# VHH binders against EKC/KEOPS complex subunit cgi121 (cgi121): the designs that were tried, part 7

Target 1, 174 residues: EKC/KEOPS complex subunit cgi121 (cgi121), of Schizosaccharomyces pombe (q9p7j3)
Amino acid sequence: MILPLFPETQVHVFVYENVSNCAAIHEQLISQNPIYDYAFLDAATILYKKQVYSAIIRALEDRRDEQMKTKTIHSEVILSLSPKTEISSAFRQFSMTKKSKNIVVVKIDSKLTEEEEFERLDKLVEGNRVEFSDEELQKLIDFKVLKKNYKLDPSTLENPLASILSSIALRGYS
Key: E = the ipSAE of ESMFold2; O = the ipSAE of OpenDDE; V2 = 0.75 times the mean of E and O plus 0.25 times the DockQ between their complexes.

## First folded at step 1 (VHH)

Design y3 (framework vhh_7yz9_2; at its last look DockQ between E and O 0.01; V2 from the best seeds 0.00; counts 0 for: pae O 13.5 > 2, unsure alone 61.7 < 65, placed apart)
Fold by ESMFold2, look of step 2:
Structure y3 (fold): chain B 174 residues (1-174), chain A 122 residues (1-122)
Amino acid sequence: as target 1 above (174 residues)
Amino acid sequence: QWQLVESGGGLVQAGGSLRLSCTASGFTFSSYAMGWYRQTAGNEREWVAFISSGGSTTYADSVKGRFTISRDNAKNTVYLQMNSLKPEDTAVYYCARDWYSLYGSPREYDYWGQGTPVTVSS
């Protein structure tokens, strides 16, 4: 898709459940294999589409403003999900790990249609594609992890969207 | 089995220069991105500079224009040229194969070595 503020930038988001090869993917990410140049997120940390889009927009704004802190736009998305400024903490909290079972995958600057990008990604991920939707994300979330990552009060967990988006927007504010 | 060894730190006056080296062994160096990090007492480790396997570079805002990262694949070595040093640059400097080493993945070696200390005096 194309975000209105970034009309030259095509973005695709995919969700996979029951992924059996996260350890292999993780090794390729550690090796910086360019075939794996995506943001691989643990779906247990993602509750809303807007959470992902807000992180993408934040990363693109930082790139536009020459304020990126990480090596690629995809790693910047991972940092942008975090309410904290420390890079390693953001990756520990949001990135796919060897133990992940469900993932959200983001491609920025794609030159391909959604289905063409899916065809390439499907060769890399051994899992079942599901719709990128709030309905599917809510089935995959771990609310204990979500609460910890965003320091949510138990009273806000029923509808935490505003708190999460504020945390993403206010990162670095002191 | 792989390791990274940092060297080239020392004591230098403000405004001076140092060149840090990081020599790699036990992996195919030319295939990996490399980074420099630094840490002061009581603080988390801070990213400083990054160089891709293809030579593309990025820098933290606090060092942009003063520090230059480079690599020599024939020597399995990444460098950090530090110019116009300030007392605030005083830290222990570490190199890393990639920032994904902070994922907490099991590794044969600790992804952080002893580092190389840099002290910038007024």
Scores: ipSAE 0.000, ipTM 0.169, lowest interface PAE 12.0, mean pLDDT 82
Fold by ESMFold2-Fast, scan of step 1:
Structure y3 (fold): chain B 174 residues (1-174), chain A 122 residues (1-122)
Amino acid sequence: as target 1 above (174 residues)
Amino acid sequence: QWQLVESGGGLVQAGGSLRLSCTASGFTFSSYAMGWYRQTAGNEREWVAFISSGGSTTYADSVKGRFTISRDNAKNTVYLQMNSLKPEDTAVYYCARDWYSLYGSPREYDYWGQGTPVTVSS
């Protein structure tokens, strides 16, 4: 994927369902294994492709402006999904946990092609790849989690896109 | 219940040094990664340094080369040695259990200690 404001930045997004080894992946992240340098998101928190892209764009803007608040561009993507500026809250709300079942994986600045990242990631993740599409994400979302993370009213849950995107863009003003 | 107790903060002149300690109880300390965070008034908490259960360390760019994180599993203690202190290092320092080391942030639902204040004067 090529972003208009960041045309030289390679972005790949992958979706896995029925993942059985989230605990093992989590241990690799804690152990600082550079092979696992991806943003591992819990798919229960992601409803739209635009939600992920908005967080990526925000993270890239923060990197460009030398205003990143976290260690890596991938952790900055996780932070950027949150309507709050609090790092720990964002990670609790959006990152994969040992108990996650479905995940969204983001890679930025890959030195590999999309096909090579697929091959690499398929070795790390024990689950089934599905298309990164609104249709597939809608099957994996947990609306109770989404409502809590973005503080949505029942009336907005049926059409929350604009509210979610505004929360990501404004971060700290909601 | 498990707990974390920080100590070692205080007032120090610019260019000086302080050593912070965080002693853990109620859990298997050697099995967990540990980190230090700091918070200034009006700002969010920012990570400072992390140490894995295996002893691998990472540092925020602002403190790299000046601060050293270490652990003593026999004493259930994690340390932060702070050298060449600057007024910008003035903050309340917090010890935290568990973290995504590649991401540089522990989870908020993990227990934070009460914090130890550090003030660096010029």
Scores: ipSAE 0.019, ipTM 0.342, lowest interface PAE 5.0, mean pLDDT 82
Fold by OpenDDE, look of step 2:
Formats: sequence, C-alpha cells, structure tokens
Structure y3 (fold): chain B 174 residues (1-174), chain A 122 residues (1-122)
Amino acid sequence: as target 1 above (174 residues)
Amino acid sequence: QWQLVESGGGLVQAGGSLRLSCTASGFTFSSYAMGWYRQTAGNEREWVAFISSGGSTTYADSVKGRFTISRDNAKNTVYLQMNSLKPEDTAVYYCARDWYSLYGSPREYDYWGQGTPVTVSS
C-alpha cells in the first residue's frame, strides 16, 4: 500500500492467526536478525486498521522530521501505537511476545510487491494468513488489554476508534 | 454470507478485448484484497491477477501487459480488463476474496459463484 502523505514509501501489513512459532520469532527479534526486519505486533492489542495506519504515519513523520525515539522505523511503529512515551512500556503493551497466538506484521520501505513480501514473510511465520480488515481484527482483539492500553472508560468506549487515534496523535503533548 | 458474482464473459476473436466484472456482497468489500482466477476443463485453477485493499496490483506472467485488474469500492466490484486476448486465455474466470490466503498457501481457493466463461477463437 501507498500512504497519501508518503507516496515514496511502500508499506505492507499482514495478519496471522494461530501462529505456532511466536517463541522462535521472538528469539530472532531479540538477536536482531535482519531477516526479521518487521514490526511484529500482538493482534490482541489491535482493533482497527486505522489504529495501525495512524501508528505507521506517526512513525514516518518522526523519521521525516528526524525525531525518531527508537533505533528502527519498525520499533518506532510500535512506540507510536502507545499513548505513553516510554519505549519499554510501548513494547510491553503492543509488541508480540513468545506467548502471542495472533499477530499483525508491518513492513516499512518494502522493495517488493505485496505478493512477494507475503511469500517472504510466509517462510518466517507458521500460521494462517487472514485479511487485514476491521472484521478480522475484531475477532482477535482482547478488550481487556485494549481498555488497559488506552485507559478506555465507559464514556470513551462509545467511540473507541476516536479515543485510540487521539491517544496516538497526542502522545507527549498532554 | 458473503457472495461473489462474475459477469462479462463471452466469445471473442483473437486479439480482441473483454471486460469482466465481479460484484461482492455480504462483507466490507473495501477492507479485502480481491483476485481473479481461471480454469479450463480438466486442469487446475490458476491465478490471474491480484488487487490489494489499497489498490496495489500484481499479475501472472502469462497475462502481464495484457490484463488490468481494478476495483470500485463504491460499487463493491472488481474488474478484469482483458486485451490482446489469445486462444490460450479460453477458460472459466472466477473472482476470489483474500487472494493472499488462497494463493500463498496449499489451501484451496475460496471464491463463490458460477464463474464467467471466456472463449477466444483463432
């Protein structure tokens, strides 16, 4: 996909359910294996496509403005999902763990088509690929985790998307 | 549940053109990638073209430069413009949702409908 504000940057997002090798993937991430140059998110923490897009845009803006807080654009995406400024907190909140079952995978600056990138990623992830859609994400979300991560209350739960996007956009400003 | 209905097939001479349509219902069309496949009698179905939810396209080598896949989210429709048709393009054409899950794995293709027949004569 191409984002309107960043037409020179190709982005791909994939969703996997019933992943059996999250522990193995996690080990590769810890060792900083370049083959695993993606943002691996726990799907339990993601409710909307726009949530992911907002984080990606925020990360790209940070990079554009030379204001990235993390080492890589993918880690910046993870940070950008969080309403908190602490990197460690963001990773605890949104990053895939060895115990994750369903994941969202983001690739920034891809040189491949979506098809080609899928073929590459499919060799790394042992799970079922599902469509990146609100419908599919809704099946994978843990609302307890979502409410915790964004401090949602009965009033904000009337429109969770607005609350989430506001949290992402206003991080560090309030 | 969700359905796909193909249309636009027919008889055409070699070198001619056809435009296929696939109308979707029962799901949020704009959120899903779509694809076209084709099958001849006695043969396996083969992938033809793919369009992501964001509009990125990719094609099989056999149709690259001749076919164009597009979509209209307002009409819940995906199209396949076929130019410079060859007899080898003769097949029943099917529309599918979530091409990634279907083509990238050994699983069967997940599409609905009767398909639309395309016959290219010499």
Scores: ipSAE 0.000, ipTM 0.202, lowest interface PAE 13.5, mean pLDDT 88
ESMFold2 (binder alone), look of step 2: mean pLDDT 77; pTM 0.780

Design y4 (framework vhh_7yz9_2)
Fold by ESMFold2-Fast, scan of step 1:
Structure y4 (fold): chain B 174 residues (1-174), chain A 121 residues (1-121)
Amino acid sequence: as target 1 above (174 residues)
Amino acid sequence: QWQLVESGGGLVQAGGSLRLSCTASGSIFSDYAMGWYRQTAGNEREWVAFITSGGDTTYADSVKGRFTISRDNAKNTVYLQMNSLKPEDTAVYYCAADYYEWGSYEDYDYWGQGTPVTVSS
């Protein structure tokens, strides 16, 4: 994927359901294994493609402006999903856990094509690959988790997109 | 909710040893990276030692070779073995837990209340 505001930045997003090795992947992430240099998100927290794109754009803006709060662009994506949370809390809210079943994986600045990243990730992730689409994400979302992470009231649950995007864009301002 | 409870601090003579313990409750301890920090009056908290969920350790230059961090996941406890103590090691020692270390090593989710260590000459 090519972002209009960052045309030289390669972005790939992958979705896996029924992942059986989340505990093993989580351990690799904690040990900082460079093979696992991706943003691994719990799909229970992601409702829309635009939610992921907004976090990516915010992270890239912060990198451009030399305002990143984390050490890597992938960690910055995870932080950028959070409306007002500290770095570690943002990871707990949005990162995959040992108990995750469905995940969204983001790669920025890949030196590989999308096809090559798929081949690589399919060897690391023991799950079923699905399309990165609003339809597939809506099958994997946990609305209780979404409500808690973005502090949504019942009136916003019917159309949460604008509220979520505003929370991401206005992080630190609201 | 996570709670960290520290113990093992006290008075010790220079050259002596102390073992600090930090026991966690309320969540899966094995998922967390654990660290020890110390603070003297008028100074910011100084990082001392760190252990990942996988058991990898890192130490501040001031304590390398003298302090050892370890964990016992069955007891939800992290330890700091302090040997060859010096008067300059006098501080309040804090236990900290971080769920995910990938880019947030120094921004911990949970802190203990601190345990004082005084090293007399």
Scores: ipSAE 0.000, ipTM 0.157, lowest interface PAE 12.8, mean pLDDT 80

Design y5 (framework vhh_7yz9_2)
Fold by ESMFold2-Fast, scan of step 1:
Structure y5 (fold): chain B 174 residues (1-174), chain A 120 residues (1-120)
Amino acid sequence: as target 1 above (174 residues)
Amino acid sequence: QWQLVESGGGLVQAGGSLRLSCTASGRIFSINAMGWYRQTAGNEREWVAFITSGGRTTYADSVKGRFTISRDNAKNTVYLQMNSLKPEDTAVYYCAAEFLYSSGWYPDYWGQGTPVTVSS
């Protein structure tokens, strides 16, 4: 996948449901195993494809401008999903946990094709891959989690896209 | 309400030039970037060039050095100057706009497309 505003950056996004080994993956992430250099997100927090792409674009903008707040581009994607600039809060809100069941996996700057990344991830993730689409994401979202993470009121929950995207894009400007 | 209206497509000989124009009507405050995609028969739409409201440009490798994107913010218009055209540039060209708060991958609005045919 090529983003028009960052055409030299390869982006792959994968969605897995019914993942049984999240605890094992989490341990590898804590140990900083380079094989697991991806953004592992809890699908309960992701409602739209645009939500993920907006976080990716924000992270790439921060890298371009030499303003990254985290060590890797993948951790910067996780931070960029949060309406706050606090790193530990963002990870608690959006990253995969030992108890996650469904995950969204982002790879940036891959040296592999999308099919090669799939084969690699298939060895790491014990779950069923589904299409990265708004339809599939809407089956996996937890609206209670979404409301809490973005501080949505009942009016905003009826059409949350603009509020979510504004939270991602405008963090630090207001 | 937003509309993207394209013009400038047509038939041209290899080595020739065309200029495509796309005018956006409606509110302009939320537009982050505008640009061009193209689609050939049997293939998905592919990105060609984008320009942000601040003037930053990006180009697909296949068109770098031959195509130039520019904009006139006062007219809400983006232009694609296509030079040294090749038969491989034959496609339907689509104008696209993304809002300030949208991803750069999924344009918020598309034009209806303008055909460009480059003969050998």
Scores: ipSAE 0.000, ipTM 0.124, lowest interface PAE 18.2, mean pLDDT 81

Design y6 (framework vhh_7yz9_2)
Fold by ESMFold2-Fast, scan of step 1:
Structure y6 (fold): chain B 174 residues (1-174), chain A 122 residues (1-122)
Amino acid sequence: as target 1 above (174 residues)
Amino acid sequence: QWQLVESGGGLVQAGGSLRLSCTASGFTFSDYYMGWYRQTAGNEREWVAFITSGDSTTYADSVKGRFTISRDNAKNTVYLQMNSLKPEDTAVYYCAADEYSSGWYDYEFDYWGQGTPVTVSS
């Protein structure tokens, strides 16, 4: 996808369902293996493509403005999904765990094409790749988790997009 | 069978101190990553502190410098020393155990305690 404010930045987003090796991937992430330099998100926390892109844009803005609070652009994406500026809370809320079954994977600044990243990730992730679309994401979301992470009331839950995007844009200032 | 038993909670005045304990049985405690979480009514569960099997520690920003997590493998016990307590520290505190060493990615834990309430009066 081409981000209007960052047209030179290469961004790829992948969705995998029925992943059987999340525990192995998680071990690689905590060991900081550079082969796994991606943002690995639990798909239970993502409802919309715009939610992911808003977090990516905020992370890129923070990098541009020298305001990143984490050490990598991918960890900044995870932080940017959270309505709070608390790193540990954001990772607990949004990042993949050893018990995750469906994941969203974000790559920024890849030197590879989308097709080459697909080939690379397909070797790391033991799951079924699906389209990055609102339709597919809606099949994988856990609304209880979403409600908790963004503190949504019943009226907001009927149309949560604006509330989620505002939370991402205004984190730390609301 | 596995068990996590928390103790040490109670009522304390602002500026005071409490020491929470969590004693484990039924699994090889020394291999496990231990954590403390807290929850207030109407709010999500909040991570407080983690300690690895190798004694590396991490803390939430809200408690850093005031709370200390430690463990005693001979006693199968993890501790949370809480100093300079504030009214906003009022919560039910939960002990948790997981076999993986990670302070960043531990969303789900294998074992949970039942919780011990802490009330900090102004």
Scores: ipSAE 0.000, ipTM 0.152, lowest interface PAE 10.3, mean pLDDT 82

Design y7 (framework vhh_7yz9_2)
Fold by ESMFold2-Fast, scan of step 1:
Structure y7 (fold): chain B 174 residues (1-174), chain A 121 residues (1-121)
Amino acid sequence: as target 1 above (174 residues)
Amino acid sequence: QWQLVESGGGLVQAGGSLRLSCTASGSIFSRYAMGWYRQTAGNEREWVAFITSGGSTTYADSVKGRFTISRDNAKNTVYLQMNSLKPEDTAVYYCATGLYYGSWSYLEDYWGQGTPVTVSS
C-alpha cells in the first residue's frame, strides 16, 4: 500500500478470521520473539480500512517528527487507534488477546517482500486470510466494543466513520 | 483469570516505614511483570514502581531512593517497601499485573482492590 505522505514506506495489512492459535501468538508477543514483530489487532475493534490507515499515518507522522510515545512503529500504530495517549489502555482496547478469534495484522517497513510476508504470516496464524476491505471488516466488528472504545452515542453509532477518524487525528489534544 | 489481594496499608507517621504485599491467585505469576500504583481522591492512578519477571526494577521519580519493589515467585507475591514516608505519599495503593507485549511495553491486565496508606505529619 502506498501512502501519499510516505510513498517509500511499505505497509502491509492482513485480515484473518477464525484464528485458533491466538493464545500461542500472544505468548510469542510477551516473549519478544522478533519473528512476531507486527501490530496484532483484534478485528472486533476495526470497522473501516480508513480507521487502520489513519492510525498508520498518525504513527508515521509521530515517527517522522520524533514524537513516538512507544518503542516501535508497530506499538505506535496500536496507540494511535486509541482516542487517548495512555499506552496500557490502548493495548487493552485494540490489541489481540488470547481470546481473539479474528485479527488484523499490520507490518510497516518490512525487511521481506510482500509475497514473503504473506507466506510468513500464513505459517504463524492458524486461520483463514480474507481481503482487507470494509466489507470483510464489517463481518468481524463487535459494535459494543467499538462503541466503548470510541465512546459513541446512538446518533454517531449509525455513521461512526467521521467520529472515529477525528478521535485518531486529535489523539492527545483533548 | 487473576485475582490480586493487597495488604499492609495503614496509618504511619512521617519518616516511618510500611511494607505492602500483593498476593496473586491463578497461574504464571512468575512470567508477568508486576507493578504498584497509587491514587488520591479526584486524581488518576499514577504509577509508582514496576518489577519485570526477570527482576529488573523501575521507579517513579517521586519515590526513587525511598521505595523498593521486590517479588517472591514461590509465594506469588510482590512487595513494596516504603521508607522515609511523606504526607504526600498518602493514597490508596494498587497492585497490578502486566504482560510484556513484544512490540512495546507492559500491559496492565489485572488490578487489586487497593490498600489505603495515610501518612501523618
Scores: ipSAE 0.000, ipTM 0.184, lowest interface PAE 10.5, mean pLDDT 81

Design y8 (framework vhh_7yz9_2)
Fold by ESMFold2-Fast, scan of step 1:
Structure y8 (fold): chain B 174 residues (1-174), chain A 122 residues (1-122)
Amino acid sequence: as target 1 above (174 residues)
Amino acid sequence: QWQLVESGGGLVQAGGSLRLSCTASGSTFSNYAMGWYRQTAGNEREWVAFISSGGSTTYADSVKGRFTISRDNAKNTVYLQMNSLKPEDTAVYYCAARYDILTGYFRPFDYWGQGTPVTVSS
């Protein structure tokens, strides 16, 4: 995918369900293995495609403006999903854990084609690829996790997308 | 002051072998994860191999089974043993180092060598 405000930035987003090797992937991330340079998100935290795109756009804006708070664009995507500007909190809220079952994987500035990234990730992730679509994401979301992460009250549950997007766009600016 | 120096590059015939070495001049080498990358003119640097501070290794598909990364912490050195070399392996090879943290996520390499050229003739 090409973003309108960042037409020269290549973005790929992949969704995997029923992943059996999240603990192994997590160990590779701790080991700082360069093959795992992606944003690995817990799908339990993602409700809409627009949620992911908003975080990507915010991260790219922060990179453009030289105000990234993390060392990589992928960690900046994870931070950008959080309503807070605290790195540890954002990773606890949104990144995959050893116990994750379904994951969303984001790659920015890929030097590989989408097909080549699929081949690479299929070797790293032991799970089933599904379409990156609102329909598929809504099968994987955990609404208790979503409510906690974005501090949703009963009134915002009738329009959770607007509240989520506002939280992403306005974090650290209030 | 902390720096990486590569050596061992050169010209080799297809099917031959080379061993690249990368020596760190700084302290606390055993705490660093080490990687090898390669670059051809006009292209981005391509990852080749990785070794953690604990000795776990990972390889790019293009070199798996042919290349072996290893380290000698007593000598502050990481090695890349390259076997069954192909003309496609021709590149400038770079070693890279980053502090290996117990908690956290992927991050960029802290130090890079100047590169050592490898040419594989057919």
Scores: ipSAE 0.006, ipTM 0.187, lowest interface PAE 9.7, mean pLDDT 83

Design y9 (framework vhh_7yz9_2)
Fold by ESMFold2-Fast, scan of step 1:
Structure y9 (fold): chain B 174 residues (1-174), chain A 121 residues (1-121)
Amino acid sequence: as target 1 above (174 residues)
Amino acid sequence: QWQLVESGGGLVQAGGSLRLSCTASGSIFSEYAMGWYRQTAGNEREWVAFITSGGSTTYADSVKGRFTISRDNAKNTVYLQMNSLKPEDTAVYYCAVEGYSYGWTYEDDYWGQGTPVTVSS
């Protein structure tokens, strides 16, 4: 995907369901293995494509402005999903865990094509790839997790998009 | 095994200065980004300042131009120099290990215990 404000930045997003090796992937992330330099998100936390895009845009803006709070652009995407700027809290809320079953994987600045990244990820992730679409994400979301992460009241749960996007965009506005 | 010990808080008059210190133990300090956060009664912890392992710094808009974060890798210490203090800066200040968050679990607590700062008008 090519973002209008970042036309030179290559972005690929992949969705996997029924992943059996999340514990192994998590150990590689803890070890900071550079082969795993992706944002690994728990799909239970992602409802919309726009949610992911907004976090990517915020992370790229922070990198452009030399305001990144984390080591990598991919960890910055994870932080950018959170309405708060607490890194450990953001990772607990949005990143893949050892017990995750469905994941969203983001790659930024890939020198590979989408097909080549898929072939690489297919060796790392033991699960079924599905389309990155609102319809597929809606099958994987946990609304209780979403409500907790964005502090949504019951009235906004039926149309939470604007609240989620506002939370991502206005984070750190003080 | 990580321990973070904050110090340097206290009572100060508006317009005054304080220097907070956070000393880390248990790991290679120079490889980790470090942050300062603060919390006031009834509010969530908010980010104040951040310094990467490479030395790049960022600040919350509320403190930009008044606070300076720095580090001394030989002493495993991160500092927050607070100038032109305002009553609104009254909070408990915490330091945290950042940047390599993938290494942490719920059982691991990479926050310090906090140091209180009170700014009188």
Scores: ipSAE 0.015, ipTM 0.196, lowest interface PAE 7.6, mean pLDDT 81

## First folded at step 4 (VHH; framework vhh_7n9e_1)

Design m1 (from n7 with R31D L105Y; at its last look DockQ between E and O 0.20; V2 from the best seeds 0.00; counts 0 for: pae O 10.2 > 2, SAP .731 > .668, placed apart)
Fold by OpenDDE, look of step 4:
Structure m1 (fold): chain B 174 residues (1-174), chain A 123 residues (1-123)
Amino acid sequence: as target 1 above (174 residues)
Amino acid sequence: DVQLVESGGGLVQAGGSLRLSCAASGFTFSDYWMYWGRQAPGKGREWVSGISSSGGSTAYASSVKGRFTISRDNAKNTLYLQMNNLKPEDTALYYCATDLSPFYYYSGSYDYWGQGTQVTVSS
């Protein structure tokens, strides 16, 4: 897909459920395997498509403005999901772990079509691909984790999206 | 306050070995992943190795795999890096670091790092 504000940057997002090899993927990331040049998110922490897109946009803006805090655009996406400024906190909150079962995978600056990228990624992830939609994300979310990550309370639960987007946009401006 | 103090660096000939140490204080050492990084002259900071909180999992940059070994002694709050078969390309300031998150090589920067210890490998 192409984002209106970044027409020269191709972005792909994929969702996998029942992933059996998260531990193996995690090891590859630890080993700095360049084949795994993606943002691997724990799906339990993602509720909306717009949440992901907002993080992507912020990361791209950071890159544009030469204000990236992390090493890569993908790690910046992970950071951008968090209301906290600490990189370690952001990764703890949103990055996949060895124990993850469902994941959201983001690719930025892709040179491939969505289908080609899927074929490539499908060799790395042993799980079931599902649609990147609010409906599917809602099935995978851990609301306890979500509430914790964004400090949601009963008043914000009326419109969680607004609260989440505000947290992303206003990180560091509390 | 979190403090990391590296030691064990020095001058060594190519093919030689060194063992670096990092003394940690100011946090519960055994609860966190620890890392080694390095910065060569005129180059950016690069990740070298990581070890899980328990020491059960380790990771290495491709450039040092098979030559370096990371380990830790949680009872002593100390991180180690055994460097064998050193090459001139390994010349750098070596520093230890920690994050509050699980190991992720794309993290970029660390929450805490030491001042570093200089390793120089002559040809």
Scores: ipSAE 0.006, ipTM 0.230, lowest interface PAE 10.2, mean pLDDT 89
Fold by ESMFold2, look of step 4:
Structure m1 (fold): chain B 174 residues (1-174), chain A 123 residues (1-123)
Amino acid sequence: as target 1 above (174 residues)
Amino acid sequence: DVQLVESGGGLVQAGGSLRLSCAASGFTFSDYWMYWGRQAPGKGREWVSGISSSGGSTAYASSVKGRFTISRDNAKNTLYLQMNNLKPEDTALYYCATDLSPFYYYSGSYDYWGQGTQVTVSS
């Protein structure tokens, strides 16, 4: 996928359910194996496609403006999902863990087609690929986690998208 | 402060073996993953291997898997790389590294590096 504001940057997003090897993937990430250079997100924290796109755009804007706070664009996506600026909190709240069951995987600056990237990723993830869609994401979300991560109360729960996108866009300004 | 000092490099014939050492100080060695990287002249840095804080988990680049073995001795604060069946393509400056940041598994960069030890593999 190409984002209009970043025409030279190819981005792919994949969703997997029933992943059996998150502990093994986590080990490879810690070993810094470059084959695993993706953003691995816990799908329990993602309700909307626009949530992910907004975080990607924010990360790319911060890279363009030399304002990144983390060491890689993929780690910057994870930070950009958070309403707060604390890096460690963002990772605890949004990153895949050893106990995760469903994941969203983001690749930025890909030199591969979507199908080629999927073929490589599918060798790494033991799970069932599903469509990156609001319909599939809504099946995987944990609403208690979402509410806590974005501090949603009853007044915002009927329209959580606007609150979530505002949190991502306004992080660091209020 | 953090220091990483590599040793054990040298000139060896193809098919030979070397064992590299990395002496670590200035941090709690047993708490952190350790890594080996290499850089051939005029080329970029290449990840070679990583090892967990306990030594129980290891990972290798495909170009060295089965030939190189990473290990550590936490009592001596020392990281090792046993290099067998060496090839001319393995010629490089070898360095050890660590990342003391909580985000090291997404880093692609290390906080600390040694100066490296040269390995040269002839014909």
Scores: ipSAE 0.172, ipTM 0.603, lowest interface PAE 5.1, mean pLDDT 87
ESMFold2 (binder alone), look of step 4: mean pLDDT 84; pTM 0.854

